# Designs tried in a protein design chat: VHH binders against c9jj37. Part 9

Target 1, 291 residues: c9jj37
Amino acid sequence: MEPLGLVVHGKAEPFSAALRSLVNNPRYSDVCFVVGQERQEVFAHRCLLACRCNFFQRLLGTEPGPGVPSPVVLSTVPTEAFLAVLEFLYTNSVKLYRHSVLEVLTAAVEYGLEELRELCLQFVVKVLDVDLVCEALQVAVTFGLGQLQERCVAFIEAHSQEALRTRGFLELSAAALLPLLRSDKLCVDEAELVRAARSWARVGAAVLERPVAEVAAPVVKELRLALLAPAELSALEEQNRQEPLIPVEQIVEAWKCHALRRGDEARGAPCRRRRGTLPREHHRFLDLSFK
Short names: E, the ipSAE of ESMFold2; O, the ipSAE of OpenDDE; V2, 0.75 times the mean of E and O plus 0.25 times the DockQ between their complexes.

## First folded at step 1 (VHH)

Design nb4a (framework vhh_6qgx_2)
Fold by ESMFold2-Fast, scan of step 1:
Structure nb4a (fold): chain B 291 residues (1-291), chain A 125 residues (1-125)
Amino acid sequence: as target 1 above (291 residues)
Amino acid sequence: QVQLVESGGGLVQAGGSLRLSCAASGRTFSSYAMAWFRRAPGKEREFVAAISWSGGSTFYTDSVKGRFTISRDHAKNTVSLQMNSLRPEDTAVYYCAAGRFYSSDYLRESTYDYWGQGTRVTVSA
């Protein structure tokens, strides 16, 4: 009987190098993209994009008539991230850099490139640091990347003081900030956390063109004001008069904890310590367990 | 050679309880998500429960939510499934799985790189 057909392979490196030479090369190109805020022209090949990516197949294949813009405008993806996507589609390999990986990850998620998404996630975890972690957390929350979210939260818990002072922290959505404010493992004192929340709300208020108190409303209930000393609560009340951030009722509940000399979880005022909570005299009453 | 070995299966009456254990040998799985899948006679393999690498997140299929609890012990390199209020429909071979992924897709078999040989659970009426 005749032998069965045998699959044999050529060398991968020269094959991928040849295809890499076509990335953003007008030679044999049949589609032009205008990408990013810079409106950079990027030349590509419809057959390679459509064959490798269902997003591009739908974008380029369904109606190639006047319904498809020429050039194809993709204003929200940065040029560097788009070129990285093309390199991956053409060669099945890509160079990832700390400064651009979150944008490549975003494009991979949006274009449905599952393998590139996982490669980017692995890289982000390896290069995670104080300056990158809050931006990575925002991407994780935006796209429901649960394991990356857990890794980012754990990193911020271990490096809280530094992470809360980053630009990335100030730009977090309320949804991304909430898991941090609910964490008992934050290595930061509540007085500093209140100041961080105010700074966060100021930046959000400017961006969203809404009052500071309104921006802060979804997250301020997670602040454990009962942990603050009387002098700190007095200072917070004065700051709150100048720039409203926290409902007056929430500050009143913290004062009641001092007056009653015990926490009152039934009133919704959390009194549980965080890992970074500095000791205060009244904390002996909040940590007292009754039979 | 890395291996996942399940134990704790057996015969139990409806309404009873069983605790399944999965022990990893050859290396630690502290950075891996761990899951339990099951295959009933004549059916496809289905997701049961998963626990994230940190233990901070747990996921359950609707039919076992509130009855089963997944947990892990990093020191012992084990994952456990506590099964309470067992029903005849829970009769299956239970498989332990481990995967290193960063997405939220705990339910897909393809995300898990390592699998155990399975342990049999029979729930009599």
Scores: ipSAE 0.012, ipTM 0.522, lowest interface PAE 8.9, mean pLDDT 85

Design nb5a (framework vhh_6qgx_2)
Fold by ESMFold2-Fast, scan of step 1:
Parts: C-alpha cells; sequence; structure tokens
Structure nb5a (fold): chain B 291 residues (1-291), chain A 124 residues (1-124)
C-alpha cells in the first residue's frame, strides 16, 4: 500500500514578492526587450517567460549568434502593459488599472495568455463606463471577444447619447460600429445618429487620408433615413451636396417612403424604429402597428 | 454644461484686423468641434469658420477664405478667429458655437452650445 501523501504549501505572499523583485531587474536578467514607441528597455528572464508562455518560448527559442545580440524589439506593446504581463508570468498575479487594462487585455490575447485574458475581461466589465466602453468594444471586435462585445453593445444601448459623443466612438473601426448601427435598442434619434456617423467618417477620413464617402461606405446602409422628417431629409441632401457621405440612391429610397406613405417591407430594416427614435408624423405609415 | 464667452469685438476701419476669442468652460471641451457664425443687422445667422475637435481640419465660407484664420488652444480651452483685411460687409455680431458630435458644420442647427455674441463694426 502506498503511503498517504499530503501536499503542503508555504506562504504565498513572500514567494510572489521575491519573484516580483525579478521583474525588470537588470542585475539578474538574461534578455533585454525594447518596448513601445518610447523604446523603453525592460529586463527579463528567459526561463520564466518560456516556461509560462508559448509566445515567449517561440520568440526566445532562437539560439544566440556569436555576434553582439541586439535587444528584442516589441514596438507595438506599451511599457505599462508589458510590465503587467511580466508581473503575471512571474507571480501568477497582476494589479489591473482602468487606464491600462485594455492594453493588458490586448497583450494577453496576442501572447496567448488565456487566464490573464479572463482576469482582464472580468475587470473591464466591472469598470465599464461611458469613456471606456467604445475602446473596449474596439478590442472585443478586433480579437473576436464575443461576450465582451455583447456587454459593450448593451452598455452603449443604455447610454447611447453620451457614448456617441466620446473620442472612443469617433475612433471605432467600421466593423465595431456596425453592431451599434444595427441595434434597435440604441437610445438615440436617427437625426443625431446620422450626425454622429458623419463625425465618425470625417475623423476616419483624416486618419486614413481617404474621402469621407469612401470611409462611410461600409456603414451608411444601416442608417434608417426613412425615419427622418422631410425637412431633415432636405437638410441631409444639401449637406450631402457639400460633403458627400451617403449614396444619393439611399436618400431617394427614404423619399419614396414619404411619397408612398408606407415602409418598404422588402427593404424593411431601414424603416424600423430604434428605442431613442423621436415621434414624427409620417412614422404612422412605417410601422404596421399604428395602422 | 458648456459655457462659451466671446471677446475681442470692437470698432475697426476697413482694411484693419481684429482677433476674436472664445473661452469655453466645461468638462469635455477637448471633444467639441467649434465654429464661428455671424449675424448682420436684419439678416439670419451665417457660417464663418469651423475647426474640428482635434484642430486638424478647418473650414471657411468662401467670402472669408484667405482673410480669416480659425485656431484653437486646448490647454487654454479657447478658439480664436483672426480677421484680416476687414470689409464693411463683415459688420455683424459674431457667435462662437460648440458641437459635441460634429467634426465641423456650416449649419447652425447642428451646434449644441452657443455664446452670447461679440459685436464687430467695420467702418468705411
Amino acid sequence: as target 1 above (291 residues)
Amino acid sequence: QVQLVESGGGLVQAGGSLRLSCAASGRTFSSYAMAWFRRAPGKEREFVAAISWSGGSTFYTDSVKGRFTISRDHAKNTVSLQMNSLRPEDTAVYYCAADLTWYGSKYPHEYDYWGQGTRVTVSA
């Protein structure tokens, strides 16, 4: 009969504190990273990185040449996020901050650190607010984080007017903006949403050095122009002549809804009301429930 | 909760220059697109110039292109309109306007916040 073994544990805090002291410590390091756009040197330990993370095992598995080794350059990760990753790999714990958690989450996803990813996701959901939510949505869409995407969309649906006025909103990709523009629960009027879409397209046009209409093309079909009153459509046409945003054909389809006094059921989605849609006289002809 | 206060208006002779300033107070000034509009006696408000929230894009009405320059200072929470080669037709009350969601627009109804105006009189 084999003896009954018992696993016993030492105190966690002194053990983790000792290992944390090795993070960015040049006195014991065997690898130097140059991280971020600021090109900050960060000192680390190959054995700890490689045994804890397959990304670093692959990255650091190349044998050193006989020449002078260059530092390992990781230009796309900010220093604070990289140090948080190292803290987690060394101690199996990390201190997360609202201002840096999305960058730590990005690094965790890119480096394949599933446990750190889950810890970051839990933290993001807890600290989600108007200023963070669009940036969090962008990360969720970029990396296919479906549950975070759903939570961010739900938050924006509940806080639409405030969220649309953030810098994070203006910096959303078309792929991240599309779920918002497809939402019936968005608590904003269509006239305000059209203005928000134009602002978004102008920022994207400046950044990408492309025409406003070209940047807007992937998303403008989701704008429900049939919800706009005749005066609002007239103003949109005039603005569209000065700065093209929406295909003329899409505006024509909205005018057809007014002329026919009926929503086009075959093109049905552009005629649906949102939670924030303000009543207009012609709306009684677009929603069959009012007949 | 944005308050806009214009300053710098006054009397000037044709061919002269004036610099208008608009001071913004409120927590989210850095996210606003800013514009200048004017209203001449007996006329409706007309667009003069706009600047995007980042300051990277500027827009002008044709009658002031080359004569007026719009700029902003995020550290001081101000937007300025430098008016050169002034003409009697430029006589108006000048208003600054802020838009939380607009990258810069020539349409008055797209601006959320307005100042009380500063008077500019250009004598022949």
Scores: ipSAE 0.000, ipTM 0.138, lowest interface PAE 18.3, mean pLDDT 81

Design nb6a (framework vhh_6qgx_2)
Fold by ESMFold2-Fast, scan of step 1:
Structure nb6a (fold): chain B 291 residues (1-291), chain A 124 residues (1-124)
Amino acid sequence: as target 1 above (291 residues)
Amino acid sequence: QVQLVESGGGLVQAGGSLRLSCAASGRTFSSYAMAWFRRAPGKEREFVAAISWSGGSTFYTDSVKGRFTISRDHAKNTVSLQMNSLRPEDTAVYYCAARDSYFTPLDYAAYDYWGQGTRVTVSA
């Protein structure tokens, strides 16, 4: 009569260190990746990647090549992020840095690495600042990371003026900008927000080689033009003639709010104040739902 | 808003070929990641092929590897799927999909923009 088997464990640290030594090591490697815009060669092991990650299992099961392995080209992932993913797959641990964590998070989401995704999310929330928050918001919106999106929006609401001036803000997609423009908690005046939206649309138009008005079309409906004073609306109309940004009809609806001395509920004219809205005389007559 | 329009579907006999095309209109993509998915009658939507924004990375499901080729034309903002050696099992509605990301996941839930689909019927 033999006793039942027992599971016993060796030390984790030497085991992980040994596997870490295989990351990007051409000795014993059986696959070569060409990674990022720099086309950096990265050496790896098919069996480790495939057993740890379903994405690599599917990718590497179909690699072409008569008698010799061909390099697998992954042009869009930065080398540092790819190496971090490999370190995690080989050792179940990774060192995260502020400068690269969003790229590692992106790779973790794209490759279906749920545990790495959660570790990156925890790190991003801890290191969130003015320079990182808009880029983090973009990643959150792109991948439907609801809790990160809420944390980023809350940070931007508290630091609106600073955040709107970052490169990360100018590079936001329309989908990522929309939650910000819908927020009553933005600590920024509507005149400044209109200027920020124009700058955003100009950068997008230059990058995408499309007209400014076309780039702005998905987001401009959220601008609360009824909050602007008559002189500000007049200036906006003049700017709009030189560089179209906002449909003429939307500016006309703002003028109607002034003329009628009330918000146009039936037409949905946005007249709600934001946290950063500066007082103007006509605000006394707008029906401001501020509860 | 981006709109995707598929074309090139139809009826073909087993062993034949079809070329599907997907044209993106509206605002341009910042990422340009594109994919083809298909849904056979009574089955879930499955991944077929994907191409990265640069065209440098392509992905295929095992059942179409060597028979299908995905390609893109940056100037025309189109993605094409060349389908050779078609089998009755390839009968499905084929959908073009796009996302604001340079990476191309195999999960259809990760794609933000979808076409209406084009029907492909392969007869024995």
Scores: ipSAE 0.000, ipTM 0.166, lowest interface PAE 14.5, mean pLDDT 81

## First folded at step 2 (VHH)

Design bp8c (framework vhh_6qgx_2; at its last look DockQ between E and O 0.01; V2 from the best seeds 0.00; counts 0 for: pae E 23.7 > 2, placed apart)
Fold by OpenDDE, look of step 2:
Structure bp8c (fold): chain B 291 residues (1-291), chain A 124 residues (1-124)
Amino acid sequence: as target 1 above (291 residues)
Amino acid sequence: QVQLVESGGGLVQAGGSLRLSCAASGFTFRSYAMAWFRRAPGKEREFVAAISGYGGSTFYTDSVKGRFTISRDHAKNTVSLQMNSLRPEDTAVYYCARGYEIRFDSTGYYVDYWGQGTRVTVSA
């Protein structure tokens, strides 16, 4: 019978502190990364990276590099985020900040660091605010982070007016914007939502060098134009003539609702009030509960 | 100056094989991921395969998995694409590219230099 050994542990803090001192330290390093748009040199140790992360194991290979550190270019990852990743890999701990946590999260996802990803997700949820939430939503949608997506949508529903006025909102993808526009829980009037969508589309049009209407096409169908008053629809039509945003057919459908004094043909999301929808006279005809 | 020069393209029958090669110069070859792209007639350029700087990781588009193999030779500063079981739909101009960042666990890639391309034609 082989003698049973007992694993005993030393103090964790001095150990982690010692390893932390090796982060971006050229001493004994055998790999150099060129990181970010600024091309910042970051020094590391191949053996530590390889044993802690499969991505780096594959990237760096199994062959020992020559005595001189070989540069590896990572041009798109921000330096701060990369250093956070190294800290985690070396020490199994990381200091996270609100201003950089989404970048760290993105890096964690890209490098297959599941534990770091979870830590980042917890932190994002903890520090979530109006300025961060749209960016967080975009990250969640991009990487299929369902729980984070739900939390972000819920937050925006509760803080709709403020959230729609942020830069983050203007920079959302259509995919990220859709779950918001589909929500019955937005605390904003439809007229304001249309304005926000137009602003969003304008920004996208400029970035993508495409017409505003084309950029908006995937999402405009989620706008509930039937909720607008006749005067508002007329104004929208005039604006639409000057700057196309919404398909004419969609506007016509809204007018049909007014003419028929019924929402039967548009039975669905387009006629449902949102939490923040301001009451109008014709709403009594759209809501079947009032018939 | 960064240079990428493709070779090995040509006419091949369906089911046949070709080996493309790209000679790289003007930069530290091992420091960069390399990739192959292709552009079929009337279509946009699409990703085909990528290999990490040290060759430890590879990534392929789904349509070529099991048929194509990307490799690199650091002594010669070359990246190769072995293409087996070729199909008419593989007909395209194939481009070598330098990757300054490629996510091997996802479909994300960033490239900064392209070769001139080599034409591959697969006949039925």
Scores: ipSAE 0.007, ipTM 0.239, lowest interface PAE 10.3, mean pLDDT 89
Fold by ESMFold2, look of step 2:
Formats: structure tokens, sequence, C-alpha cells
Structure bp8c (fold): chain B 291 residues (1-291), chain A 124 residues (1-124)
């Protein structure tokens, strides 16, 4: 029979505070990171990082080298987000803020920190608003975060006019924009959506140093030009001559729908209304079926 | 700390009007959806109206459409509910709420803070 022992616990708050005091503290530090575009120095402790995170275990190896440790460069993570990661690794807790949570989430995914990722996801959902939602959608698409993607798309569908005017919308990748353009629930008229797509493509063209039409090519087929009135299609053709956005073939297909006076649901989404579609006279024949 | 303080409740005759106000503090007001809910005695709390955080997008339960108007003032951090053509069935305690989603018919919504409520009584 072995003697009975009892596990006893000290107070958690002073223990966490002591560990938190080591975050970015050169005392006892054996590694220095150079973080972000400003190249800010951040001091850390290899034993805590390696014990809590396989990414850092592999990155830092098993022992410091002889002499003064070399800096480790982490150029893409903002300093604030990296400090939040360190706080979590050191204390198993972290204060999250709306302004930085997407960067912390990105770091959590890249460093393989599953619990921090889940905590960040829960927080993002709670603080989601018009100014954050497109950036959150981009992160969700980049990392395959299906639940976040669904929440972002639903939010944008409910706030379409305002969301499409945000900087975050203009900065979406084509892959992130496609789910939005495919949605029948988008509360924006097609004429306005064409203008939003042009604005998006202009920003992408400037960033990627490519023609607007090339940037727009992956997404432009999702614009439902048959919903536009003939005068609007004519105006679009003139705009397209001055700044190409939409292939001529797509505009021709919209004209064919007008000329044949039939929309065929089997021919797909280009004739299907969205929640925000404003009525036009020709819309009454778009529901006719081939028989 | 988040605080929501309702005011403007009272007694009114059927067909009359009343304006409720909710003073909000302790958070970035313009970033959140705001809503009004109500609870009649013996009933569960029900949604009345909501307004989005940045735009003026508004949502109403069917029984109040055309009679109630929700609005917000970003400078004063207040949400208001103008109630016209009141009916005895509108008698309830009205609660101000802060939320992250304001749509009720396609996706769930989250209310994370409630006010204390203000009583509205509509006599026949």
Amino acid sequence: as target 1 above (291 residues)
Amino acid sequence: QVQLVESGGGLVQAGGSLRLSCAASGFTFRSYAMAWFRRAPGKEREFVAAISGYGGSTFYTDSVKGRFTISRDHAKNTVSLQMNSLRPEDTAVYYCARGYEIRFDSTGYYVDYWGQGTRVTVSA
C-alpha cells in the first residue's frame, strides 16, 4: 500500500503574472526575434516556446549555439500579434482585440497553435462588423476556415451596399470574391455590382501591376449582365471600350437573352435575380422555360 | 464596461405614440448592431427591431412593420425606437441589446449585453 498524497495548487493569477513578466523580457532570454516590417526586437525564452509549440521547436532546434544567439527574423507577423502569441504560449491566456485578432489568427494557423486558432475564431465571430468582415473572409478563404467563411458571406449578404464599399472588399483575392458574386442573396443591384467589381479590379491591377481585364478575368463571368436593361448594357459597352473589364462575348450573351426574349434557368446564374436586383421591364420574360 | 440604459417607457392609449431611447457606453458604439426586444408577461423575450452598426439597415418583426422605426445617433451613442399606432398587444418590457449579427431569417444572431428594460403599457 503506497502512502496517499494530495495534489495542492497555488493561486493561478500570480503564477500567470510571473510568466507574463517574461514576455519580451531580456532577463534569462536566450533568443531574440526581429519581427515585422519595422524589424522590432522581441526577446523570448526557448524552453517555453519549444515546449508549447512544435513550430518553434523545429525552428529553434535543441540548443542555443555558442556565444550570443543570432536573431531569428519573422518578417510577416506584426509585433503586436507576435507578442499575443508569446503571451498565450507563456501563460495559456491572452487578451484579444478587434484591431489585431486577424493577425493573431493568421499566426496561430501558421504556427500550428490549434487552441489559439479556435479562440481567435470565436472572438472574430463575436466582433464581426462591416469594416472587418471582408478581411475576415480573406483569412477564412486563405486558410480554409469554412465556418468563418459562411459567417462572413452571410454578414456581407445582409450588409451588401456598405460592405462592397470597404477597403477590405477592394483587397479581396479573386478566390474570396467568387463566393460573394455567386450569391443570390446579395443585396445590391447588378449595375452597382459591376461598378464594385471594376473598383476591385482597379485596385488589384495597381497592386499586381497587371491590366484590369486580366485581374477581373477569374470573377467577371459571375456578373449577371442579362439583368441589365438595354440602355444599361449600351452604357456598359461604352465603358468597356474605354477601360476593358468584361469580355465582349459575355456582353453579347446578355444581348442574346434580350433578343430571344427568354431566360433559361438551365443556362445558369447569369439570368437569375439577386435579393437586391432592381426590377426592369424585361425581367418578366426571364422566368420563361424551354419546353 | 458595457452599459445599456433604456428610457422613455410609460402609459399610452391605443393608437398613440411613444419613443424609447437607449444610452450606450463602454464600447465602440458605431461598430455594433443594436436591437430592441420585448417581453410580455407570461411570454418569452421576442425580437422587435434591429439596426446595423455603420449603415442604416433596419430590420423589424412582422407585427411592428410600418408602425415602429429604429434609429441610431453615432454622436450621442444612442439607439431609439419610435413606436406609432400602438396596440394593447405591444404592452411589454422593452430591452435594448447589443449584438454582432442583425439578421434573424438566414443566420443566427448573438446578443451579448442587455439593458435593464423599460416598461410600456398600452391601454385599450
Scores: ipSAE 0.000, ipTM 0.090, lowest interface PAE 23.7, mean pLDDT 83
ESMFold2 (binder alone), look of step 2: mean pLDDT 84; pTM 0.866

Design dg1c (framework vhh_6fv0_2; at its last look DockQ between E and O 0.01; V2 from the best seeds 0.00; counts 0 for: pae E 19.4 > 2, grease 26.1 > 24.2, placed apart)
Fold by OpenDDE, look of step 2:
Structure dg1c (fold): chain B 291 residues (1-291), chain A 123 residues (1-123)
Amino acid sequence: as target 1 above (291 residues)
Amino acid sequence: QVQLQESGGGLVQPGGSLRLSCAASGFTFSSYAMYWVRQAPEKGLEWVSTISGSGGSTYYKDSVKGRFTVSRDNAKNTLYLQMNSLKPEDAAQYYCARDRYDFWEGYSYFDYRGQGTQVTVSS
């Protein structure tokens, strides 16, 4: 019969403080990382990393051959985020900041650190604001973080005008933009949303070196052009001819809605108002619902 | 210089027909949506119809729908309004106007409008 032992615990704080002192400390280190675009050297301990993270176990599991171990290059992770990861691995705690939490979250996901991921998610939700929300949405969509995605969409719905004017919005992927454009709860007029979509597409076009219309094609179908007044639609049509953004067929469909005075929820041109849709004369003839 | 000149107005009996024309010059006609507007005595300016630059899209005031037809000949720089089944309430000075709504900037105005042509409907 193995003697029954009792696990007793020391003080956690001095323990964690001691281990924290080893973060990026060359003393006793046996691995050096070259991190980020700035190529910052970061010192660590193989045994600690390997026992706390499977990713590092795999990365560092090969016994160093005879000689000075070559540095491990991690060029895609920012230095601050990497140091946060080390802090967590060494101390099971981490100090998170608004300006870097998404980078830490990304690193946590990439390294398979589930607990750190959860901590980051909680923090992001807590500090979510207009400047952060689109970037957070992108991260959520990229890594399939459904709860965060929902929270971000809800936040943007409540703060639509401000959110659409952020740099983060302009940098969204089509995949991240689509759930926004599909929302009935956006507190913005359709005309403003179309303008925002144009701005978004222009930025994407420049970055991707592709035509604006091509970049916009996956998302523009979600714009509800039938909500626009005749004068607005006419102007849009003319400007669209000069600078293609929206398929002509979609514009024609909007005109059809005007002509027939019916709000058909046709695929790609719903005649449903959003929360922020401004009233127009022709809306009285459309079967528009407010959700 | 941008110029718009309406013609074709006159006196007709109720149920009669008129065809209005608007000759445009001084700009690329096909690049602009055009409007027909009218003003009856003691009434404000009223929108009647819009046609896109290409002519592919048209829109009408409800009261004239089915009776009026807007069209354009971009080769001739001319805007048309075929008015059938005219009613006394259609009597007004009719104007053609060039659209100057800027969708991206979010405001619109008519920068140019013709002198108008008078339509009178009387038995």
Scores: ipSAE 0.390, ipTM 0.722, lowest interface PAE 0.8, mean pLDDT 91
Fold by ESMFold2, look of step 2:
Structure dg1c (fold): chain B 291 residues (1-291), chain A 123 residues (1-123)
Amino acid sequence: as target 1 above (291 residues)
Amino acid sequence: QVQLQESGGGLVQPGGSLRLSCAASGFTFSSYAMYWVRQAPEKGLEWVSTISGSGGSTYYKDSVKGRFTVSRDNAKNTLYLQMNSLKPEDAAQYYCARDRYDFWEGYSYFDYRGQGTQVTVSS
């Protein structure tokens, strides 16, 4: 019998560079994508896409296209993120940037690229900051990325004042905002949270073309109005007359909590302090604490 | 070398029309999608329209669709933008552009563009 052969390897960098040269290269291409808002034409190679990605294998089908193929439209992915996906599929490597990593992560999830998804998650955690964290939380909630969600919530809890003032906060969905409003660890006072919730609802009302109160309805019950002083509740009532945000019943329950001196008996008005709750005289009667 | 030269701008009243042209040279024009972008004073560069290399597919920013029409003449290496029902908000410096793909630096949408042509909409 002849001896078995030995596997030998060429240098990885020249091999990767050769494959990378095919990214968005019309030479030998057999599929064209129209990508993003700019409708950028991106040329690609079916064999590389299909062998590396089950999503593209099913999207492109079994049959090779004709010599003049119909474009495949990918309207929701930015071109930069799509090219990063192609680079990864062609070369098994990609350079990630803070400005685009959430879009690459989104594409990796949507295309079922589990390894790229994990690499993007590790990068997001490394570059997470006040200006990125709310957008990252939204992505985590949208795609059920529990570890990223926990990391974002913890970051916001540690940087609450700054995070609540970002554009990313104002653009959160109700589903992404709820975990924040439920947190006892938020380092912000309830009066400021009410103002933040109103700002959030105003932006959502403008975007969705719906009343502020309707946009706010899914989240306002998480506001802990009994923690507000009587003067603050009175000011809230005046603001509510001018721009309705919170159901009157919820404000009434907060007043009942004050009048009866009972935190645990208030219906629909949570009384538990947060880490950032500023003290008020009536808090001595609420008989609640967190540990 | 890639050369792009815009023309056809001018002063028009609200509701008026203009036709912009872009002369292209230094590359195989028919092989590339072409773009119209614009820049208003103290604002960033804004995408307006895209046309495929063959001219068979056209795309528009929502605020201009139905009013603007992009076209190309691949025999004359010329890109056009017909602008109808002009609004004061459309006043800007308009550029035609070609994509720039760099293997290592990534994609850059608007690096290849001309000096632009000014569109002014006033009463």
Scores: ipSAE 0.000, ipTM 0.198, lowest interface PAE 19.4, mean pLDDT 84
ESMFold2 (binder alone), look of step 2: mean pLDDT 83; pTM 0.831

## First folded at step 4 (VHH)

Design ba2b (framework vhh_4orz_3; at its last look DockQ between E and O 0.04; V2 from the best seeds 0.00; counts 0 for: pae O 6.6 > 2, placed apart)
Fold by ESMFold2, look of step 4:
Structure ba2b (fold): chain B 291 residues (1-291), chain A 120 residues (1-120)
Amino acid sequence: as target 1 above (291 residues)
Amino acid sequence: EVQLVESGGGLVQAGGSLRLFCAASGFTVSSDYMAWLRQAPGKRREWVALIYSGGSTDYADSVKDRFTISRDNAKNTVSLQMNSLKPEDTAIYFCAKRGYSWKYGTYDYWGQGTQVTVSS
């Protein structure tokens, strides 16, 4: 008997290769983007963009418009990331690189490309290391990517000393830094963590053009000063006098713990040890509460 | 205030080696992300190598295993060791400083470039 109809398939790779040849190709192009701070011209094809992406469907409309073509300016996306988006839209595949994947992920979120977003997330997890993890954490916090955020926090907890010394750490937002400072699992001693927080606040002060103490204010109470020895608290007071970081009231509460030989658990967890806390003699009484 | 000055370019025969240097001022090389890019005549500028603040490195596929990016913190310099050079490596090579982390994949400061020419 005669078949009613059958879907048959050609080879996918030659089809994909043909479409890849049109990425940033002026042949048959009907839209030009000016992308990035370098203002690179990128040629594209409206039908491919609109059928593959609702963001571009809304951005471009159905007609190019009368008169001379007007380029579409996308000043915040880097050219490399935009070309990766085009490659994905045209061919349903894309080559991802560690140095640019966070920008491709950002574009995928902003353009509503759910599959590309998931592919980028899988790649980020696979290439995650001490140099990338804080920048990945910042992206995760910015876009509410909970699984990536948890993976980044766990990685930092396991590699705390190295991670806290990276540029990515120094450029974290306060919102991204808070879950790290709240963690009992950090493998870093509190004296070193105070130094890391000061370095972080200095960079933030320069970038945001705000005083160091103002930048530090949202996070500084998460530093557990009661864990510091008296000599370390004294050195902190000297540093604080020269460059204010921590409110004097917080330092006074730490001194009170030493003087009364008791913790102050009632004011949160300011005396709980972290995984990396080095022992000090006074730690033997920090679990005691005020009377 | 941030300044990047490349040096070490020149003419070299295919299969040869060349070492490029980038002298940085106005910031500390080890505290930032540094990159080498190149632009061949009539082509787009392409990324070649990156060194992260923590010291890890990434390379473009076309140069992997032939080029090595490194830094000298005492001299505040970044270098690119280029081995097994091919005529297709002919380009102006730029040293660049990456921008803030939320602008990943962009470069805010560039050197003037140094010409590398690889003859057959």
Scores: ipSAE 0.282, ipTM 0.703, lowest interface PAE 4.7, mean pLDDT 86
Fold by OpenDDE, look of step 4:
Structure ba2b (fold): chain B 291 residues (1-291), chain A 120 residues (1-120)
Amino acid sequence: as target 1 above (291 residues)
Amino acid sequence: EVQLVESGGGLVQAGGSLRLFCAASGFTVSSDYMAWLRQAPGKRREWVALIYSGGSTDYADSVKDRFTISRDNAKNTVSLQMNSLKPEDTAIYFCAKRGYSWKYGTYDYWGQGTQVTVSS
């Protein structure tokens, strides 16, 4: 009878600390990465990376080629995020920071590191604030991270005015912006939302080298212009003449609502109030279901 | 549903040329900037070329003056003309749509890719 061995465990902390000391340590390293736009050299150990991550197993291969291995270039991952990934791979732990967690999350997704991804998601949710939430939303939408997306939308709904004034908001894709504009729970008046959308479209126009109206076209239909007072619509029309943003037809539809003194839910123009919609005189005629 | 389908890849000798195509559906290619990406064996995916909605283009330094990205709005396609191909250009090439942000190197959508192999 082969003697049954018993697995016994040493202290985890000294073990992890020892391994952590190998992160980006050229000592005994057998691979060098050139990371980020700054082309930072990062040293690592093939055997550790390969056993911990399938992506690196494939990347580094089974046989070290003859001679000094050529640096592996990873130009799209920031150095700080990559170092966090290495820390996790080496120690099964990682120190996350608010300023870099989305980059680490992105790297985790790209490298197929499910556990790290989950840790990052938990951390993002924990540290979520007005400045981070739009960027987090974008990442969520891009990678199909449904729970994070829901959390971000909910947060923005609760902090709409502040969120709409952030740089992150201006950098959202149309795909990320649409869920927000469709929300009945935004705590912002429609006039402010229109202004925010214009600002968003202007930034996009500059980046994409397209007219503001074209950039806005995918999302402007979600603006509920019928909620605006006649004076506000007139002002919007004037502004739209100077800088086209919204299709004229959509503005006309809003005027029709005023003329008919009814919200025609059937015509597809959303007349529903948002949580932050300010009351106006004509709202009494709009079947504004206070949901 | 947004879909991107790449085609035109194949085997070519060094110095040769290939033209890649990307057929887009579910959106208009002129609505956002479009990109070609590539991933070589053992390397991370990298961007190769960009075309902005306004028609301006940008290229990675490694492909500058050799590759040309273009768009056909009528056909809703994006193309990549690759000239003076090198073995280092061997990769799977992806067509991608991005949002407004360059942050984190993320893309909204990409296809399955097309294999380009350049022999010495």
Scores: ipSAE 0.021, ipTM 0.270, lowest interface PAE 6.6, mean pLDDT 87
ESMFold2 (binder alone), look of step 4: mean pLDDT 81; pTM 0.814

